# Designs tried in a protein design chat: VH-VL binders against Non-structural maintenance of chromosomes element 1 (nse1). Part 23

Target 1, 232 residues: Non-structural maintenance of chromosomes element 1 (nse1), of Schizosaccharomyces pombe (q53ek2)
Amino acid sequence: MEKERQDGLSDKHKFILQYIMCRTAGVDNEQVRELVQEQYGETATVEDVINELNNSLHNFDFKIKRVQDQLDGRLTLHFQNLSGDPVSQMATPYPPVQIELMRKIIEWIMKCDDYQYSLTTLQIQKLSRKEMGLAPSVIESHLHTFERDGWLRQREGIWTFTNHALAELDAYLHNEYESNLYECNACREIVIAGYVCDCGYCLHVYCCKHLAHVNCINCNTPWANATVIGRW
Key: E = the ipSAE of ESMFold2; O = the ipSAE of ESMFold2 at other seeds; V2 = 0.75 times the mean of E and O plus 0.25 times the DockQ between their complexes.

## First folded at step 7 (VH-VL; framework fv_ciduvectamig_arm2)

Design u4 (from t1 with heavy chain S33Y; at its last look DockQ between E and O 0.69; V2 from the best seeds 0.00; counts 0 for: pae E 3.5 > 2)
Fold by ESMFold2, look of step 7:
Formats: C-alpha cells, sequence, structure tokens
Structure u4 (fold): chain C 232 residues (1-232), chain A 124 residues (1-124), chain B 110 residues (1-110)
C-alpha cells in the first residue's frame, strides 16, 4: 500500500475500516468486497484488506471478525473490541441491572435443557424473578431493548443470540461455558443452530447442507438421526 | 503482500526427525481467516498435503492419515512462524517441501501463498 | 495412487478448448463445493487458478472455467495459448478436515 501513514494505515484502509465500524450490527461481506474493489481495483480482495486492518488494529485491541450465519451461510463482518469485559462492551449504554440481566440470559441460554440454546419469554420471566427479583414488565422492556439494539433475536417469543452477539461473545462463551458448548467440526465455530451425532460430530445447519454423504463420517450412523441443536 | 520464507536442513539421515520452519510476513499465524499447511511434492507421489495448524478459539491441527503418527505442525506466535516435524524419516520422505497459506474454510482453504520450497533428501 | 484421479496428460493446439477432469468420491469432491485447481510451471510453486469449483482469483483469465457434477470436477481452458503449457492439479477439501490432491495433468500445447 501507501508508505506514508502515521498509524500504519492508508486513507483507503481507514475508509474501509470506518465503513465497517459505523455498522455495529455487522456488514455483508459482499458489500465490503465491492467497496474494496472500488477503492483498490479489481485485483484486491476483502480478505487481504481485512488482514492488513487486523494487523494494525491488534495494536489497539480491536479486530474485524467474519461470521457465517448458521442457517443460510451469509457472511458478515463485525468490528470487535478485544479489551475488557465483552458483556459490558455490548451493553455500555445500559444501567447496571440490565447488564446483569444480559449476563444471566447468556448463562440461561447456554445451560438450557434439550439442546435448545434458546429461551421463551416466559422462561426468561420466571428465571429473572427467581434469580434477580425482576417484575415481568421490566423483563419485557429489557428484552425489547436487547432486540432493538441487535443483541438478541426472537421468533414467536423464542429468544436467542444474534450473529452480532455471537461475534462479540465468542471468547467469553469459550472461557465461561466451555463444557456447555458445541463447536462445528467443519469450521470450528460455536453451534446454536445445527446437528450433533451421538458420537459427538457436530455441524451447523448450513455446514451440513454442503454434506453430500448421508451418514456421519465419524461413526457411520445415519445423519438424519442426529440430534437437532437450537430452535430454527 | 503475504510472503512465506522457509528454512531448515536439506539432508536428513533415516530414522531422524525432519524439521522445517516457515516464517510469515504480511499476515499472522494466529489469523482466524487462514490455516497454515505443509505440502510436499515428488515425482512418484505428486502433491501431498501433510497437515496444518490454525487458530480459531484455540489451536487446532489436522494431519493426513498417512503421516499422522509421525507428524507435528506447531505455531510460534512470538516469531510469527510455524514448523514441521516429521519423525522417523525414511528415503520415501525425500521430497520438495512447501509451506502454504490456506484461505479460510468458507472458501475451502485454497492455497493462495506458497513458500519457495525446500528439497529434503533422506539418505544414509 | 492419488486420492483424486486426473488424466496423466492432455494436448491441444493454440485456440482450441480443452477440459481436464478430476474424479474423487462422495467424501471429497462429491461432499463439498471446495474444489480448487492449480497451475504449475517447471521449477515453480503451484498457483491457484480456481477455488470453490468455479471462482477465479483476481488476475486469472476468464479463459479458465470450472464445473462439477457428482464426484467429478472439470477445468476448461478456452482459447489455448502457449503459456498454458504446464502441470495442472486439482484438490478437494474432505469431510474429515483434510485436503487431497489429484495426480496432476501435463498439458502440452502443440
Amino acid sequence: as target 1 above (232 residues)
Amino acid sequence: QVQLQQSGPRLVRPSQTLSLTCAISGDSVSSDYAAWSWIRQSPSRGLEWLGRTYYRHKWYNDYAVSVKSRITVNPDTSRNQFTLQLNSVTPEDTALYYCARGYDFWSGYPFDYWGQGTLVTVSS
Amino acid sequence: QSALTQPASVSGSPGQSITISCTGTSSDVGAWNYVSWYQQHPDKAPKVLLYEVNKRPSGVSSRFSGSKSGNTASLTISGLQAEDQADYHCSSYTTSYTLVFGGGTKLTVL
């Protein structure tokens, strides 16, 4: 790239970085690819630019992470702060009680029964009353805020993490919930929507769609009999 | 611009350990996009993928079945490099050894950057 | 005995179109869309031509195209040129986190 830069980044690199930073819920990889080609020419790759950005960003405890949607495979880019407590970073504008609620919801999702990795509104209300003494109306208000701000998603009252939250929480979930995690054997990322064989071989829904073989490669059991992870 | 620079001995005696190093510039061995592989080439076997190391939430290794009992591929983040160790070598391990960057899993780990190659001869 | 089967050699005249096949199994070529093709000139490291079956890296001519059906992938070179004379290798990602290569195909331009 350009040789003259104070922080090791060219003006074009800073433009790409700013584009990603301003879209805190994540940005589509293909949108960034088009922008990279506009700025650097047709031979430039998003991966090379992101690697150069990450080499510089690491000095400031930041990183850009690619995340694949576990259902449809869409790739998005997410700006992360590597310093401090990731839950506090996610919820910086929130009051302390709301930050505590987010920590509990993370725990309840990760420790829920039957491979669900999701909770109903009623389950959250019951657990928050039992463990935090919070009224149902307070919980509904906080859940609305978490959904609005892109940390949780729900379908018909069933709540789980967004891709943005998974990216921000990756290290936290591995550190605090290692025994409760499933990881995809293909891509090594956390699974909250996928399948697990009785032998432990595990795939995201999307990673599994690419598998042409009808049996588990590890134990040869029919893959159709694998346990479903998540509600999707 | 990613560059891979190999180093290591070119002659190894049978039963000894073959040890090669690949130094990385323009990228990080701990990049969560890439995987770092060793590949060898000979007239009798063509290209043969041996194994790789990569970081996602911890370090992982994958090894070809043919060498799994003898191979170790290790990262060195402080020097930004990775190494091949192949134990108990025989003349059948004589080959041109390459290190290579595999592009991320989402693209099927195509090898887009290669080292210069190191011809290793195993003989008495 | 490569994991993937390629013809040992192929030849063609300038301007012709040629196709190189790469046949594997349901546990590699047939399992994923992670087939790559490499061009290798003498005394050089291989260079990626295609990835994900038919995607071209920046700077690779549109004369190179790829396809896959079942357990067989194909590289097609249209408008054959003298500089295309090289060895061509296919590779595939497997269901076991490993990669495998074909035996290679020597392309001779007559």
Scores: ipSAE 0.368, ipTM 0.731, lowest interface PAE 3.5, mean pLDDT 86
Fold by ESMFold2 at other seeds, look of step 7:
Structure u4 (fold): chain C 232 residues (1-232), chain A 124 residues (1-124), chain B 110 residues (1-110)
Amino acid sequence: as target 1 above (232 residues)
Amino acid sequence: QVQLQQSGPRLVRPSQTLSLTCAISGDSVSSDYAAWSWIRQSPSRGLEWLGRTYYRHKWYNDYAVSVKSRITVNPDTSRNQFTLQLNSVTPEDTALYYCARGYDFWSGYPFDYWGQGTLVTVSS
Amino acid sequence: QSALTQPASVSGSPGQSITISCTGTSSDVGAWNYVSWYQQHPDKAPKVLLYEVNKRPSGVSSRFSGSKSGNTASLTISGLQAEDQADYHCSSYTTSYTLVFGGGTKLTVL
């Protein structure tokens, strides 16, 4: 690749940036890799283009973050705003009651017992009525809005964070819920789907699948005996 | 373009501390995808990874078992540099020292940019 | 004492294919798919040829390919050229999340 402008971005860099920005819930790294190769040639790498974009974006409190899916390892790229309260950034178009509900859902997920890091629709409805006085029908409407906008995902009524929400909330979760979170000992990212050994050694589902060993590296206890984190 | 520029003494006496600095341009030592390593090369041992420093949500270090009791790798964000300190050196620590960028965890931290190398001799 | 075992030397004629092995343990090569290969010409820093077993960074010829089975990774160079004469090093990410290198292999192109 030819060297890019020292203090700016080429039109091809701007095209890649727009592609990522327009897909606010994230875009597959391999799709962007193919697009980079189409725009720059077969020898171009997504890593170099993203690094150059981030060098420019830093001045405006934006960045592109790569996120690994905790189950299948698929990498996605997410455009982030770094300049404010992460919860408010996630919920900027929402009225105050929905913002408050989002903060509560984050709390309830992080403090959920049995390492589930997820809640059923009924659990959210019960907690919302108890702690916020909200009717169940109102909650169901709000949850579908959060799903539509790419902040929560669900399977069979079990709700948790999307990869985009995890990216946006990373600093917030570390600051506000340090005692409630687990980090992967392989990649250092937050775990909401994975395993934790009694000794505290913790891995994402995907990171664990790549081990050749059946035992925890730290204490030699079989991973089959580890506590499962999340519902997946 | 990422460039790594090394500096530090080329002669160190036994039992002293070897200290090297790696200055980074075109990237940040605090980037959330890279890790910043020291690697040395000698005729008897070939390439030997010594350790690294990196930032994700806080600073982390990983060190090779063979040097773990003697090594420190520190970032300096204000100067955009990282340093190697290797305590209690012996002539067996004589080697060509490199700093290098490991790109990211998901790629296995391949070393895609290297410093120019510094030949450090440990002798009286 | 290198953590990973490579042959000390290998040779081949122009146009041939050669393979360099890199043998570790279940705690490194056998644990992850994070094996890398580096080419080093005299008086130069190493240059990455492959990462993640068989992925090529930009600018690396498709003549370089990689594979892994159990605790052994392999670099294959097809269509040998004179410029391929160099030292070749393997590395692996370990289960303790550190990196180890092989002892290196000198490739001579006859």
Scores: ipSAE 0.396, ipTM 0.737, lowest interface PAE 3.4, mean pLDDT 86
ESMFold2 (binder alone), look of step 7: mean pLDDT 92; pTM 0.936

Design u5 (from t1 with heavy chain S107E; at its last look DockQ between E and O 0.72; V2 from the best seeds 0.00; counts 0 for: pae E 4.1 > 2)
Fold by ESMFold2, look of step 7:
Structure u5 (fold): chain C 232 residues (1-232), chain A 124 residues (1-124), chain B 110 residues (1-110)
Amino acid sequence: as target 1 above (232 residues)
Amino acid sequence: QVQLQQSGPRLVRPSQTLSLTCAISGDSVSSDSAAWSWIRQSPSRGLEWLGRTYYRHKWYNDYAVSVKSRITVNPDTSRNQFTLQLNSVTPEDTALYYCARGYDFWEGYPFDYWGQGTLVTVSS
Amino acid sequence: QSALTQPASVSGSPGQSITISCTGTSSDVGAWNYVSWYQQHPDKAPKVLLYEVNKRPSGVSSRFSGSKSGNTASLTISGLQAEDQADYHCSSYTTSYTLVFGGGTKLTVL
C-alpha cells in the first residue's frame, strides 16, 4: 500500500519507472520483481506495481507492456510511447529515408513467402534496390543501426523483429497487415515463431509446451503436419 | 492493490435481465495482462464460469456454452468497470455471483482477485 | 451438470494423504496443461492452490501437489490438517477459450 498515490507517483514508483525507462530495449521481469520486493516488501508483486504505474501513465499516453518471448517464454517489460504513428516513434532519430526503409522491411517481413517472417540480408538488399534504389552498402549500414537500436535481430544474416519491436508495432501490424498475421490460439499474441495447422490453429513455440496431445486440438490431425512459422 | 467491488440488485423477476456491475481499483479493465470474468455459485451446481471480457489488441469476449445465447459482458473504460447482463432469467439462475480477475498465459494466479459476491434471487 | 467430474466428497484423518480427481475430455483437461485447483472455505471466495497442473503460487504449502494423465487431473494433499477441511474445485481451459469448473469436492477431516 502507498498513500502518496493521491498526489502522483510515490518515490518508490518513480524508482521502478525510471529503472524500466532507462532500459529502452526492455528489462527482465524477474529483475524488476527483485526491485519491487526490495522497495515494497516480499509480498509485493510486479503486476500490482506495473498496474499502478500504468494507471498514472495512461494520462500521458505512455504504457509499460509485458512481453512473452515466443521461444522460451521469458517475460520482459517495455516502456512504450502510445502517441502518434508507431513506426515514426520507433524511428524518431533516423533520417526520412531510413524511416521509409523500416516501413518497407516491416512490409517485406509480413508478406514473406513460406511463413518465414524473416528476410536474409540479400533479400533486403534486392528488395530495397528494386523498390527504393538503395545500394547494398547503405542497406548494411541501416540494418546495423536497426540491430544496434533493438528493432531488428539477426542470426547468420537472417533478420526479423525483436520482442521490443513486436510490442511497439502490435497495433500497427494488426491494422495494416491483418490478412498476413497469425495469432496464437493460446495467448492471442502475434506469432513469428511457432506452428500453424492447415485448419488455422496456431501456437507460439513456447505455447506448444502446454499442448497435451500430439494432434491439433481444433481438427485432430497430427500436429507433426503443422507448418513451421519463422526461422528460429 | 487490486480490489473488485460489486453492485446490482439482489432480486430479479423471471424473464427479466439480471444486471451486475464490478468496479475495479488498482488495475485497468483495459489491462493487457488481465481478463475480467463473471462466475456464479449455487448449492446444486457449484462454481460456474459464465464469461469474460478483456483487451489485447482489441476487445475479446468469451462466454460459457450454457449461457452464450443470454449473456453479455461489457467493459466500461471511462468508469473502469465491467458489467454482466444475463437475459431471460429463471429460478435456476439464482446464485451467488462473483466478478474475478484472471490471466491469459501471463505470470499470476488464475482468478487471483474476487469481488465480495452478490447473492441474486430469481423469484417466481 | 458440471463440465468436469469430481467426487462429491472425500475424507481423511490428520496426517494422511488424500487425492481428488478431476476428469474432463480431450477438449479441456486433455487439451491443455491449464488445469487449476481452488480451495474454498465456508462463506469465502475460492483461493487458488495450483495452476498449470502442478505449479504452486507463492505462499501455498508444498503439501499440495498436482498431476495429470490423459483427461484426468489429480490434486494430492499430504499431511492432512484440520484447516484443510473445505471444498475443492478444479478448473480447465478449453479449446474454445472458455473455462469450465468441476462440481466440487467436499473434504472432511475426521
Scores: ipSAE 0.369, ipTM 0.725, lowest interface PAE 4.1, mean pLDDT 86
Fold by ESMFold2 at other seeds, look of step 7:
Structure u5 (fold): chain C 232 residues (1-232), chain A 124 residues (1-124), chain B 110 residues (1-110)
Amino acid sequence: as target 1 above (232 residues)
Amino acid sequence: QVQLQQSGPRLVRPSQTLSLTCAISGDSVSSDSAAWSWIRQSPSRGLEWLGRTYYRHKWYNDYAVSVKSRITVNPDTSRNQFTLQLNSVTPEDTALYYCARGYDFWEGYPFDYWGQGTLVTVSS
Amino acid sequence: QSALTQPASVSGSPGQSITISCTGTSSDVGAWNYVSWYQQHPDKAPKVLLYEVNKRPSGVSSRFSGSKSGNTASLTISGLQAEDQADYHCSSYTTSYTLVFGGGTKLTVL
């Protein structure tokens, strides 16, 4: 019979925690649900296990955060260290120049015009040369490292944050880029893929499925007139 | 397993402030996946959601229009609890008061855990 | 904001199906697919039956189903059983981060 250790966690809880921790870019909620059911039985829920883990983790400045994808609504679980600077924690294995590049990319994404919240490879190369003196080949190498490590994603050369990066940067973006960010009116989370009405009502792409009719709830103008946030 | 334990006075005089507390175990009041509500029930009005407190990137409060001018719901992270303050009460505020947990991101705010209930009487 | 409108009472015999309506406005039931249903037995706190209109939490019988059209949501109980005798409440999220409940429906199993 296995007993709780000093941290208050059973061996089954620790197995689930290790599974999530080893997948630093996040893990699909359904994969964790299957593991929870295998370990605890078919009536066990991910929510209860995660809540118990978070109650124990709180005293160590860690947590597990659930993130809903802004496009398709898939839930992922992300282990977070709440101590210190989130950008430094995100980029801990990188040399200082790559950490500085990450800070700049965050700034450039948050301050890009026309609600794009994304940058092309060319835009990043031009900005990096102008502001940091970095060659294009160096930038391509760094971008692919950030993509490999799960911090940035791209589609057809258009780069933006992953769900993992959004989870890690949540507090940082609110603190440093308050005037540049949009928040979803359905769930209160940052929007980098969604819509904003002229009246300011804002939804993620996925959260629009919860909208019961075709007009903006706040001002009743057609939702088709909303400004697109992001490139998706 | 989440448990909610209520406490507070059961008799309040008109024009005073009704104050209740809800202690949380098995979850954190600062959980960014939960919201912490007060709901009351009376025979004449049924269930009535009053308001909630919750943390995301900062603390938020949302209050029912009917009580917004009189209500405050506050978290207490050090004691892992949250409180209801309802000012200027009248006999119409006599009800069975519940605290409850809900979620606001993917479960449509179902109240899955409830306190034991506190019957509060407002009378002279 | 107005409370959601439910019939005050409904009755049925064992084995029948019954439906309880919950009517709101375009600012609540009609705005979002965030309608929930609760069952409440005497002297107990409410228990979640459905959320997001028609989703069923673990442990809730498939005899309970939900639907919504426009500003009206419905709870259907099929194969009515004696233990279904209870009060039933609907709730909805509003456009302003608030929640509203219906007046409640007393179900009597004859």
Scores: ipSAE 0.387, ipTM 0.751, lowest interface PAE 4.0, mean pLDDT 86
ESMFold2 (binder alone), look of step 7: mean pLDDT 91; pTM 0.934

Design u6 (from t1 with light chain E52D N54S K55N; at its last look DockQ between E and O 0.61; V2 from the best seeds 0.00; counts 0 for: pae O 3.9 > 2)
Fold by ESMFold2 at other seeds, look of step 7:
Structure u6 (fold): chain C 232 residues (1-232), chain A 124 residues (1-124), chain B 110 residues (1-110)
Amino acid sequence: as target 1 above (232 residues)
Amino acid sequence: QVQLQQSGPRLVRPSQTLSLTCAISGDSVSSDSAAWSWIRQSPSRGLEWLGRTYYRHKWYNDYAVSVKSRITVNPDTSRNQFTLQLNSVTPEDTALYYCARGYDFWSGYPFDYWGQGTLVTVSS
Amino acid sequence: QSALTQPASVSGSPGQSITISCTGTSSDVGAWNYVSWYQQHPDKAPKVLLYDVSNRPSGVSSRFSGSKSGNTASLTISGLQAEDQADYHCSSYTTSYTLVFGGGTKLTVL
């Protein structure tokens, strides 16, 4: 035996863990696969290495979660804290008013009309003024901070959760917004980009590729009649 | 790497409950990228999936229609195992029982690790 | 008995290609692209060959390929070898969050 184990993980496992932890917004699964092959040999799998890491991390209320993008299906790996309030667990503790704004933005996204699960900058500014008394310039500053820290993303002024935020908020959203959630019938994950049939059958945009029919498999009505979830 | 070790009685009397246990090493029963199934095999019926348990944001169970009224599959996180309970057995429940892991978070994922199998005979 | 229909047996000579069919319904094979194939040698547990109709896990030869049309999935074994002699099983996800298997096909290599 040439090297002693110090905490139940090999040096190669610790290297993989550090690689993932240092990339807060998540790491492409294929990048980690290549790193695993480099460190362990060409027959090693990401799944086995991540599983071994998670067995050790569980004792400290951490884990690595694999998240599938709801639009294109790309897999990313995210380091999660399983304990504490996920809103307050991001990189730096925010001032109390900014924490309250994030909680409100989560609420507004989850309760927005017409299945949009997203808000425009103007919607956020108006709601923040009405419910919190915050000026638009203050909101712009806070939104840039939330974008920088990986909680929100935007495209042309339309804001929604990042994959990182969905991973961190998973339990919180289920606990606080159960009646406002849609879950994918293919994978059980929260849907903010997808489709829902009038009968309630729901799929992510990406998961629809697994559907072999053009009709809803639950009620056999045309899938073209399904309501779009999200803006994408 | 992952190993599934089965235990439980090999002889069960009709009308009683068949109980089997599958101990997991190298993975967690609460893994959110796996599902834990019981599958049985007989010469006349071939392979028959019975049911599963898995954790995503809460525990889920799915059961085959043919046994849904009689089956329970439960996780035990403290022992890192899962169990099969099949009530009111008849000789038609005589089979080789396997536990198996389906690895990946998709509902159609393949069974990549299997237990050693337990031949259960239902007879008086 | 079996939810998915497979031929009871298929045979072929070394080097040939053979195809094993797996026919279900619009509530299983025809509903989802979640079809898997397993190889089982005597006295051993099944081993996965294909999943998601045509995807091969690491270490499975490219001689094994899969396809699906409507309610029927197919496993093709090209370049048949003596060690391919085994039982082959298909499985499919159903619309009720359940899985069903075929009855199995015994492949004999002549």
Scores: ipSAE 0.523, ipTM 0.786, lowest interface PAE 2.8, mean pLDDT 86
Fold by ESMFold2, look of step 7:
Structure u6 (fold): chain C 232 residues (1-232), chain A 124 residues (1-124), chain B 110 residues (1-110)
Amino acid sequence: as target 1 above (232 residues)
Amino acid sequence: QVQLQQSGPRLVRPSQTLSLTCAISGDSVSSDSAAWSWIRQSPSRGLEWLGRTYYRHKWYNDYAVSVKSRITVNPDTSRNQFTLQLNSVTPEDTALYYCARGYDFWSGYPFDYWGQGTLVTVSS
Amino acid sequence: QSALTQPASVSGSPGQSITISCTGTSSDVGAWNYVSWYQQHPDKAPKVLLYDVSNRPSGVSSRFSGSKSGNTASLTISGLQAEDQADYHCSSYTTSYTLVFGGGTKLTVL
């Protein structure tokens, strides 16, 4: 054991912390496990190291959060700033118009009709023109910046939150959009990729792996009839 | 390494409140990956899960149907502990009480760490 | 009261294999693949043997295996050893964020 209890972090802990901090899109849990085993030996766990880091980080309003991908279940580690307004922290280096656009995109995603929790590039352009007066080329530039910085992701022009953004915005979305969000009945996390039954029972795409039955657990109607949440 | 240390009285009179405390080291009661349970064991009932507390985006409690009208499980983040309060006890509440950590919902929260156990007798 | 049904006792000789059943309902064992098994020696706290039906934690012997079909989960212990003499408990999560245990099975190694 090289660790000093509560008094400070070892150089090995600081190395692991820096590794995670430098990768804003998140770090695969298995990559960190391998690194932990290299630094501490094969019996060391990522859990123990992350718990010790979080105990120290708590004093500075930071934490490392594990996030499960809603589609494939891949676990990633994300460094979070817990202080202040998360939207302002996400967008601190941006001009005011980009900050305003990010707030609007969050609103538009959360208030989508038809359970989509995602927007096409065209939808963003139309809403931005209507509500902000912005030209399409300006929107494409801003979206490129948000994608580069790890806040939004897209597939074939369909935009939604990254796992990093979901982790950072978790409290904000619960506080500001309580009536617009779905929570997974398996893990209690926000659902933007999953299924919801007519009775309201909701699961992430990946959490359905743990469903042992072909019917909804709550009302016993066929799960195949559940409404798709998100576009994935 | 996670360790759970129990404390509380071993004798409680009928109709009183049973109170137990579980102190946590090596993890946080507010961990996003854990849930903190009370489980009891008696010859007549075997193992019986009573309830839990855990934090995700807010604090949650889940309680077994058999005790839900009488039970409270509360976290104490400043002391890194969680407590059991079971009201209006009867001799049927006599049991060996454990606190336990359920780790990682995505793995079904298996109970991987247990306290040492507290034998509580309810009698006049 | 035990919500999950296990046989009260099972016995076997060293080297044999035995299976312990755990039967619940569509609201627990049949709803989720969140079945766990615990071994408990006298005067000790339970120790997890299996989770998610069939997964073994690090340090648990490969002689322990698990399966599930419908509302019934099974623990199989192969190559019985004297140290396997203990109580065995199953548990399952329910559709209501709660957990239920079986009544326990006492394994005697002859």
Scores: ipSAE 0.568, ipTM 0.812, lowest interface PAE 2.6, mean pLDDT 87
ESMFold2 (binder alone), look of step 7: mean pLDDT 91; pTM 0.934
ESMFold2, look of step 9: ipSAE 0.483; ipTM 0.773
ESMFold2 (binder alone), look of step 9: mean pLDDT 91; pTM 0.934
ESMFold2 at other seeds, look of step 9: ipSAE 0.443; ipTM 0.760
ESMFold2, look of step 10: ipSAE 0.439; ipTM 0.763
ESMFold2 (binder alone), look of step 10: mean pLDDT 90; pTM 0.933
ESMFold2 at other seeds, look of step 10: ipSAE 0.389; ipTM 0.714
ESMFold2, look of step 11: ipSAE 0.458; ipTM 0.775
ESMFold2 (binder alone), look of step 11: mean pLDDT 91; pTM 0.934
ESMFold2 at other seeds, look of step 11: ipSAE 0.394; ipTM 0.736

